# Miniprotein binders against Protein PET54 (PET54): the designs that were tried, part 32

Target 1, 293 residues: Protein PET54 (PET54), of Saccharomyces cerevisiae (p10834)
Amino acid sequence: MKASSKAIKLVLDHLKSTGRVLGSVESGNSATISEKTASVNKQQQLQEKKPSVLQYRSYNPYLVKEDFLSILPENLYKKRGQFTNELDFQLMKVRDPKYFQFKDQYYLFFNDYNSLTEYIKLTKHSRINKIRVKMTPLAQPLPTLLTKLQRYSKNLYNAFRSSEQYFEGLNEKVDVSGEFTTNQLRSILDSVEEIENKSVLVWNIPTKLRSHDILNYFWFYNIRSSFKIYWDDEMKRNLRFISFENSHDAYRFKRNYHGLLAKELLTLSEKGDAADYSLEMDDSKILIEHLSE
Short names: E, the ipSAE of ESMFold2; O, the ipSAE of OpenDDE; V2, 0.75 times the mean of E and O plus 0.25 times the DockQ between their complexes.

## First folded at step 16 (miniprotein)

Design W2 (from W1 with D30Q E72Q D76K E86Q E90K; at its last look DockQ between E and O 0.33; V2 from the best seeds 0.57)
Fold by OpenDDE base, look of step 16:
Structure W2 (fold): chain B 293 residues (1-293), chain A 102 residues (1-102)
Amino acid sequence: as target 1 above (293 residues)
Amino acid sequence: SDEVRRLLERARFLLFYAQWLIRFAEELAQQGDYETAIELFNEALEILEKALDLLDQARKKAEELGDPSLAQKIRKEMKEAREKLQLAEKRIQRAEQKLKEK
């Protein structure tokens, strides 16, 4: 079980290059990590650069850069793969920094405000998957966005290692040192890609399947780690993080179990008297998000 | 208060789960599985209603505690939850129509 030393190194090198993790364990309660706006005062020299980031809200988690290129007038009669991009932008899928779930939004990072403005102009009447395009300039400062992305990267890296490292690392301060650049953003995204390819979020795994039981139950998958990251005991719902040693297993896991009834998952376990499991099993469906998709 | 916090934490969990159900239901509807999509949208509706109730309880308690700023934040979350509810309802109606067309 060699964790991809390369992915780990990339994440670490990026975390080192973009800021010091100051390991002050603030002992306090499950406080919402109020982003104490570290005194953004001194880096006021990030000139009021007009927003170069567009926000697109969508419930479709599977949009790619090509979907955003396809709506440009220049691409109206082109096939996928033949799209031109004079404005150049980077697409980012927005994920929760703590729970890693898709946040029903994308960011488009342009090189400048003029490119962003031109993109809005060109796409104002366009549709993505029959939905009218409604993009808005992101009002969040770039340093705040970078901090969230660094938090995401750090937390994902910790989760990929172990439950212990994930939970311990949640309260660690991420200090963002330096100027936000599109290259830094790209670098952080590239650093987590391999981990994302190997990681899934899973809703509604039966509570009877403990984290240690999951590895044994799914013995035909090379599972690296499995733990609950978010749960509600009254609702009997839970979100699990599961990481795999390879991306193929992650993909196969999603394909095989996404949309399955949670009760059907338990019937696949030869061990238990099927009768006693039946009554308490919620008719909930297993919902799986592959972090690379 | 700890009670307001607990209500908000639970409500936010439910909102988070309902959002996932909506996404999966949309995916199924796009695949033409309108029946299963309707089931998941209905589950999302029920969960959103529970979340709205918890948010309303939290709002009332925030008002009782004299925190109008918190109450206003909660009202915003309630608005977003209602927008999701209305979305799911519209999606059910569309899926039901599509199911009748088959």
Scores: ipSAE 0.646, ipTM 0.854, lowest interface PAE 0.8, mean pLDDT 82
Fold by ESMFold2, look of step 16:
Structure W2 (fold): chain B 293 residues (1-293), chain A 102 residues (1-102)
Amino acid sequence: as target 1 above (293 residues)
Amino acid sequence: SDEVRRLLERARFLLFYAQWLIRFAEELAQQGDYETAIELFNEALEILEKALDLLDQARKKAEELGDPSLAQKIRKEMKEAREKLQLAEKRIQRAEQKLKEK
């Protein structure tokens, strides 16, 4: 149950590691208006370009932008806090659009190809957590990536609202009308961040606990929605989505229940004699992922 | 097509579960609870073997339907699942060694 210390460490990564500037505010000096206008246009042009993408495979779901910055030479990292636009990138944790599960990989989105190649050069012999990094260019077409990201965002938003909206939305087509730009990428990532902070994925809550049972037993948490997104009747394993009205409840729910034996939850819920429920899930443990992890 | 889709959905569900078992087992091993970690790694091996069987069934069906691109994607998923299985086996051996050193 020391998993909570890693979640706290991830939250304390509040240290500045993100941010893109869409453009500069017009500052009003007529003598310099042309130069400010040119600077704003250049920033907008960069934000509207297709990103150059690196893929990094890792089983560790807890990596943050700082982990990828810290392997750059100290001179570039320490002196400026954040890197120049030459090495600037956005980090994305790759999740399955349907089950929201981490897919053992990250994407680094650079504004241009030169920045991408420079990053590879500077990091090719580096390690993250003692594992030699292997950064490879994206193998899939950008339109495919855009479709998956939009699908993820829509499915997550629907799940946050209700089980009905989630399941009704699974087969709806997504609009792939635009080009995949850095501006569109940032918009997608911003739109899901608030929901991810308030959501958990939970393995192995006993199937006899219905949504209203979950709400009754966990009354101390402000649960917004709770439903099974998948279950396997043969193997007696299931995955449940639970969202909360605030991120603190999502965090403490994981801290309090991650690793609990599933049959102990049945006993605590008073859903009948413990012997009657214990055969359903043997020695299964409740495993919890906070999506903002 | 629908049979392949159902097989792939089950296999991918099991692969996600196995990965969570591995993550939790590694966390417990770092905390020194090697006995529980070994139990979870062994469950992950069971789940991965079942997922590989489902993937192999899906691959065979994709070949019967004349979809070599899909069959190749499934073979790649099978290779990745085997790598996770080998990882879990190495972690069991390391945890067993640590238990003996006690």
Scores: ipSAE 0.646, ipTM 0.849, lowest interface PAE 1.2, mean pLDDT 77
ESMFold2 (binder alone), look of step 16: mean pLDDT 89; pTM 0.883

Design W3 (from W1 with F16Y; at its last look DockQ between E and O 0.61; V2 from the best seeds 0.67)
Fold by OpenDDE base, look of step 16:
Structure W3 (fold): chain B 293 residues (1-293), chain A 102 residues (1-102)
Amino acid sequence: as target 1 above (293 residues)
Amino acid sequence: SDEVRRLLERARFLLYYAQWLIRFAEELADQGDYETAIELFNEALEILEKALDLLDQARKKAEELGDPSLAEKIRDEMKEAREKLELAEERIQRAEQKLKEK
């Protein structure tokens, strides 16, 4: 119990330190000019820095840092867990800031452009999972990336708290204050890790299970929050966010229900009159993504 | 426009779902459940076709609104959706071949 509150507090304190949620639209005309000039100068200084971020496109959502280390010449004859990282980079899985879906992309953050170029040189002919490595320097400005990451972090934090906070927070401006640093990136990534470890995305939970019924239906899991992020009534498809008080329940939830038919999920509830659920049940598979995977 | 935004949001949702279906179907095919894998790949194809239609509607509306930059971004999303459709078709063919070999 106490450790989880500290990490959430660290996320909050970091989100508070890096982004003033400017909630109040103060109407004052005068401050707009000075902030534009400071923003332009900071954008110019960030634009002059050669890109230190590599983009890797992949449909595989399960790549880890070790997969990107394994392709280095220094690691060619090493076993997993013995890999060295002389170039030092941070891996980020790219997720949609609103829907938390994997965007078929990874970013590798290097400390400098020379490390990035050396990594490209060393890995140019390598393969990850039999796929030829094709990495490209990220063309988008670092401030744009930081804004997306801060949006992701904030939206995920809000989702982890409640559906209300998630939906209210979607339209809030994210202030990107300061220079993008590798330390800021690390701090943001470290801040979401605990939440990601406790959070799942679920497709095709039966529509008959209302968000308030989910906690009661899954009474044997310590569910913190559950709500529909998106739904399509024509396609009868829905995406839900479910968060847990612990990562073990998130893992077990995926393991137990991923790939089940929506109808099979409802038959597991002893208390439901199975008869009334039968006719309109979606034969779709329940698909569960654990956000830390 | 709000309409273009809604079409894009719906299309992107379907693209995410189709992507998950493809992934899960690949996992089933790797386990040797080619029948269920083919069913899920076919469902993914149908969803991708619906997503492409919504993207095309959004593209046309973006063009009508005089936003060629948005129309180009939508064309890029349509290309990605077609690449996923081709992937699913190739996976079906492979799974059907494997099913005939059993």
Scores: ipSAE 0.682, ipTM 0.871, lowest interface PAE 0.7, mean pLDDT 82
Fold by ESMFold2, look of step 16:
Structure W3 (fold): chain B 293 residues (1-293), chain A 102 residues (1-102)
Amino acid sequence: as target 1 above (293 residues)
Amino acid sequence: SDEVRRLLERARFLLYYAQWLIRFAEELADQGDYETAIELFNEALEILEKALDLLDQARKKAEELGDPSLAEKIRDEMKEAREKLELAEERIQRAEQKLKEK
């Protein structure tokens, strides 16, 4: 609930500007692209430091910043009551850009390398959920990681808008304008969080329920967008993206329907009353991930 | 090729689903619902076995197309999927033991 609208505008302006320039500029006008790139690089040079990145693998998708702070020596945390600037970091949960699924890892973004090395030293014997932590510095170039983040951000924004925007956007080039400072990274992550707070991923909504049917059945929720990301015909499993106009609806949607048998949803549906659903053998459970905690 | 790409895309989709089945099953087991947890773990095993079969098909096709670097990447994905399968098997044994103790 920070200045997320400003951060969203920043990300959207970058996406629109780069897309507009690529699509609106004549083939021979390289000077415009070069000047835009130079302007971005100048701003980055005048801004805060480039982030130093730690990588942490975990099968647990529910880790939050406090989980990574609580493994610091208790004496340092309790004695000060506030985190020092050297230990401050921004946490990112890594998700697949197409399916928005957790990829069993997190990134911790520090202001500088000294902060990163101090964190490793202070936590090297610590455990999260009784598993010894193994924090490693990022093995890939930072620009490569930022390109993946930009792709994720664009795909998520498109999904929030509509099914058509999402599928059309999957193959569109993202403009990698260069390196980002910690301030620009923070802005992008804040804007992504705003959308994630209002979005869920839902496994196994019955295939018979089209997107229009979902909107009509769940009219009590203020649903913004609903569509299937993927369907597997042989295994009869699907993944649906649903976004809401507010985060409370996303939260209560998961609370109310996570773990429900898919066939029970059909028996509660007005559409189900008009069809012979009694012959179905779909015993799948509806599984719901709120993209934000 | 497009066939290898389609096989990989489908396998990764199934791997994500299996992981969520495991997570939900673990939540149910933590709440004491071991019977439902075992059912979900067993479904996860079936899904993982299918995903591994798809990955193996993709690996063989990549080798037939003369792309050994792609085949090696697929083998790494298969190793990760086998680790998830072993985890699910361990969780089933733990849940079955807990059910017997009740």
Scores: ipSAE 0.705, ipTM 0.880, lowest interface PAE 1.0, mean pLDDT 77
ESMFold2 (binder alone), look of step 16: mean pLDDT 89; pTM 0.879
ESMFold2, look of step 17: ipSAE 0.699; ipTM 0.873
ESMFold2 (binder alone), look of step 17: mean pLDDT 89; pTM 0.882
OpenDDE base, look of step 17: ipSAE 0.667; ipTM 0.864

Design W4 (from W1 with E46Y; at its last look DockQ between E and O 0.44; V2 from the best seeds 0.62)
Fold by ESMFold2, look of step 16:
Structure W4 (fold): chain B 293 residues (1-293), chain A 102 residues (1-102)
Amino acid sequence: as target 1 above (293 residues)
Amino acid sequence: SDEVRRLLERARFLLFYAQWLIRFAEELADQGDYETAIELFNEALYILEKALDLLDQARKKAEELGDPSLAEKIRDEMKEAREKLELAEERIQRAEQKLKEK
């Protein structure tokens, strides 16, 4: 209790502090005071114009914002209510821009540097799913991060529209000349989330099933686009992007087909039953990732 | 060169697939289906070995081209892939033990 109460007091004192010059009263030369004032002004300018980002590495792709909130001290955490905005952040799963695959890491986008440092302090000894957390400020320069985010967003948008736009867009250069505002960053993340909610990645749908075959077999889903991103001739493995007009269809598609044997799907296909049974497909299972999970 | 890039792209694809095999195998093990989980973990090991071979080929080619910075980045990726392989081996042993306890 006493340690928890002291931590709350320190957080509250820190949050009330707009004092760029906090606590330290040093009898010293004017140069010392001038240097401290200039340093505070520089840090304040950078913090207020750009979001602060924490990186969390994890092999678990199913973490949600609540997983990162629940490791805060209970007096700051509200499972059945609302959390205060002082430590609010936006969670992003980091995905590869070509295959849209989870890269075993998450970004936490904070509104300011002070919120980021308080989150690190409060969670330093916490665990998520029995794994001790290590929250690390992102080391990448902001322009590099914005380039990767813009590339991912553009590729995902193109895939959502059509295979042709996706493949043509892979060659297009992304404009990264400007700085992002917090509002622009949030807008991009929200747009990405909207598309991710309606999209799945599917391993090992039999290669003989072309895009129109997929639309015909799955006619009771409102499929928006479907195409193969990649296939490996030697290993006999492939990855397909499928997007839907609504997120419920993406969810139930995964629920209904994740883990099925790929050759069972080929047998159920009207065209697959009429065609030569291919020895190209081994006992592979259909694996489905809903991008918003 | 284009050859190094192609080797890396293929290895990356296989690494993503192996990661999904491991995730699915872990889900099945959590549900008690240890026999199927072990089969998927073993497939992940096979895929990871191929990916490591491709990475090693790419590393050697990067060294031949006089690009030690690229070769070192590939070596770091190989280390990450070996960690996943060790994880899968640990999961197989755990699943085999749990299967015997049934």
Scores: ipSAE 0.644, ipTM 0.859, lowest interface PAE 1.3, mean pLDDT 77
Fold by OpenDDE base, look of step 16:
Structure W4 (fold): chain B 293 residues (1-293), chain A 102 residues (1-102)
Amino acid sequence: as target 1 above (293 residues)
Amino acid sequence: SDEVRRLLERARFLLFYAQWLIRFAEELADQGDYETAIELFNEALYILEKALDLLDQARKKAEELGDPSLAEKIRDEMKEAREKLELAEERIQRAEQKLKEK
């Protein structure tokens, strides 16, 4: 029984003896280390993330990534399909989020600002389709671009379904969650590609052809949806959205009717109730944009 | 005011349509159809002039209402419309020259 008490005393005595007498640390000069708290003003310089997007203004709606690659010095002696892209950019055609038309602009998305600046340097004296290249860094924040693109995607998806869904969906908030990434951009573009391939915008279809009459009039086309998306009754001009079940019909529709006079479209219908067209619309040309082109 | 809003909505519609006409006219000119391109550019000019008139009316009404900020925004839209008008005029002259060279 006696052995247990000695072990406890040794642990207690060891705890007491490590009372290292904090020797009188001589009052060595209190060098007031002025903690210059260098307030590192982290100036978080919000290094305004230098723009990684180039804007190219053009009225040509048919430019593709290859046209922007072709002007690089590395591609000067290469044929189409052999172009290299060391700067790695994504091309986006700028379309209106509400009316889907081309907005006479392209965006080139680079991975970084250095790639963007190198592209500008390499292309500064180049020409696309005989036009001197003038590209400018886009000053708009990437979240604003993402919001516009998400709105475009949502509105186009609704338009492809019905007029009702389109008009109801215009007032809905778009949830923009997360940071803008190149992957999100690609995912949104890929999500609308099939719809774009099947959709056209059409100016100046005669007002007598109501949305329900269009399907019957164009009976040889598998039309999914057709409605007026933008119009002015005083000017007697209207823009229509027409979607098809297949991309081939969309392509053929543009090919057959683009540039036709509105009056000529009516004469193609055997139902020659040529009556009450106001003369002002008859001389207008049908203008068609295929959303994939 | 409702009047200013209506004028702006109509003007913006016209500016939108004129932009389509200019784009398709340029495409036709690039294809060598200068006659049809000139027709569409002339239609675009007419529409742009009408849009500018509506914008000027809206600007005057905004000034009468004591909204100088709105009047300034309208002046900016008018500047953009004039730049499009000047572009269309330049394109007509170029297309007419090309038509005389054929």
Scores: ipSAE 0.720, ipTM 0.888, lowest interface PAE 0.7, mean pLDDT 84
ESMFold2 (binder alone), look of step 16: mean pLDDT 89; pTM 0.877

Design W5 (from V7 with L28Q; at its last look DockQ between E and O 0.58; V2 from the best seeds 0.68)
Fold by ESMFold2, look of step 16:
Structure W5 (fold): chain B 293 residues (1-293), chain A 102 residues (1-102)
Amino acid sequence: as target 1 above (293 residues)
Amino acid sequence: SDEVRRLLERARFLLFYAQWLIRFAEEQADQGDYEEAIRLFNEALEILEKALDLLDQARKKAEELGDPSLAEKIRDEMKEAREKLELAEERIQRAEQKLKEK
């Protein structure tokens, strides 16, 4: 899989390079039309400064770009081996900036509005997982979206570092320094993806297990940070952020503990009498979301 | 408005939890563990009903404070939560039918 990941990265880098070259030199082939070529390049540059956003609502958090590509007509889908830039989009899973939870929706970022409208037309009668698609342009202003994305990115970076940085950073203003462009979006999403790959959200780890207890019990995982984001005193439910030094640990943590009965974790801990703790807790399950999944 | 903000924050937290309960219940049903799926769906219903109660309290407070725009946004959130509640109820019926067929 490491070799497959390296090969995929090499292919993506090559496609990106050829795609940008094709996108910048897509018009005529002579000096007599070089002015028109410059005009087309300027239009492409202006369109890249302002992405067009398509919204897709779904309860399924596991959709990937292939799911949105495979519903295009087969002949257009196959042209992606010789990319033309017309239907290139970036997929984003929308998460809450504070709690990082999936918000039951995806954004597709297109380079221009014509690409967005063509995608809607081509997929109007398509289905994803037997559900008829309903793709709608995002009504939200782009500056508002950029602010939320930067808020999310900052909160996630802070959480990855420590509980203290996360909570102190919640009230700090975010730098919305430029226009929201496709290149800026790609940069933010790439940097966030690395942290998402190494992070999980965990419901219902018993609150009596403090961050030190978590590190001690899970010593064989390379945990970078672990802390409670929120606790509901009445319902006795909590959400914990846990990050790891590598994505494999995040993946295997979910694989190993998702669905575990929460009181069983207390039984394995040296913290107090397990019988007493089991009477204090119902049959709640540890539920785990890997942020990259 | 601190009380409205607190109510909305708590309701949002519970709505996220309920959605993950529903997803996990679906995983159990897909694996054929219909008894556990039903238990999880019922827990999700309890959480959703609490979240709806909190949203309704927040909506009433927003109206008392003279903020109809906020109250309308809360009503939209309540509609989404009711849709999740209906989904969970449908899933319980399907799982109960599957369990009886076993």
Scores: ipSAE 0.720, ipTM 0.884, lowest interface PAE 1.0, mean pLDDT 78
Fold by OpenDDE base, look of step 16:
Structure W5 (fold): chain B 293 residues (1-293), chain A 102 residues (1-102)
Amino acid sequence: as target 1 above (293 residues)
Amino acid sequence: SDEVRRLLERARFLLFYAQWLIRFAEEQADQGDYEEAIRLFNEALEILEKALDLLDQARKKAEELGDPSLAEKIRDEMKEAREKLELAEERIQRAEQKLKEK
């Protein structure tokens, strides 16, 4: 109980703290410094900060920072857990801000453009899981990434609380105020980690299992929240968000039900008559993504 | 228009689901279940083709409405959908080759 409340509070406090632009413009009165020097400094500040973010496209959702370290020349003869990182980067898995699904992309955040260019140079001929590494500098400005991540964090927090808060919160503006730093990005990622560890996305749960029925059906799991976040009534497909009170239940849920036929779930529920539940979903597999994986 | 919006929303849903099928098919292929992988990739292809049709309909409607900026955005989404289709086809061919080698 106490840990879940703390993670939620951290996300809220972070979302609230980013709204405090303490723009105390100290109106320092000092008058007379000559007009000429101000023009040159404005042009240098408008040097578009060369991108410090590297984009890696991959369909593999299970890559970790170690996979990106393993391809550095310095780590060629090292085992996992012994990798060094002289270039110091942070890995981020790119998830959809609204539906939380992995978007087949990773971002590597470097401290500067030189570190990014050195990483590209060192890894240009490397392979991750037999796939040739193709990384590109991300052209999107850091504020745009931070805005997306703040939206993700807010929506995930709301989803972890209730369906009502999720759907209401989708229409709320995210106030992105202040200087965007790599530290703020890290703070947002750290703030959602506990929620991600307790949350799964589930495709193809039979539509007959309403959100309230899911808690009863999966009675052996401590489910906190469960609802449809995305669906198409014509295709009869749906994506559900399910959150748990602990990460162990989330892990077990994925392990037990990922890849099962949707019809097999219905047969486990029915003590009684196999009623004519020939739904077009019957041959669909349940697909589960654990948000921490 | 509401029609263009509806077409785009539906197409984007299909593209999103197809992406999951592709990932799951890759997991099956990595486990050595190439038959199931091929089945799932083929399902993803059919869904991607439906999504491309809906996007093309939306593009035509955007052009008819005189919104070339929207039509261009839809063309970009259609390009991404085609790249996923080509990937799934390549994965099928690889899985079929590995199935013949067993």
Scores: ipSAE 0.708, ipTM 0.884, lowest interface PAE 0.7, mean pLDDT 83
ESMFold2 (binder alone), look of step 16: mean pLDDT 89; pTM 0.886

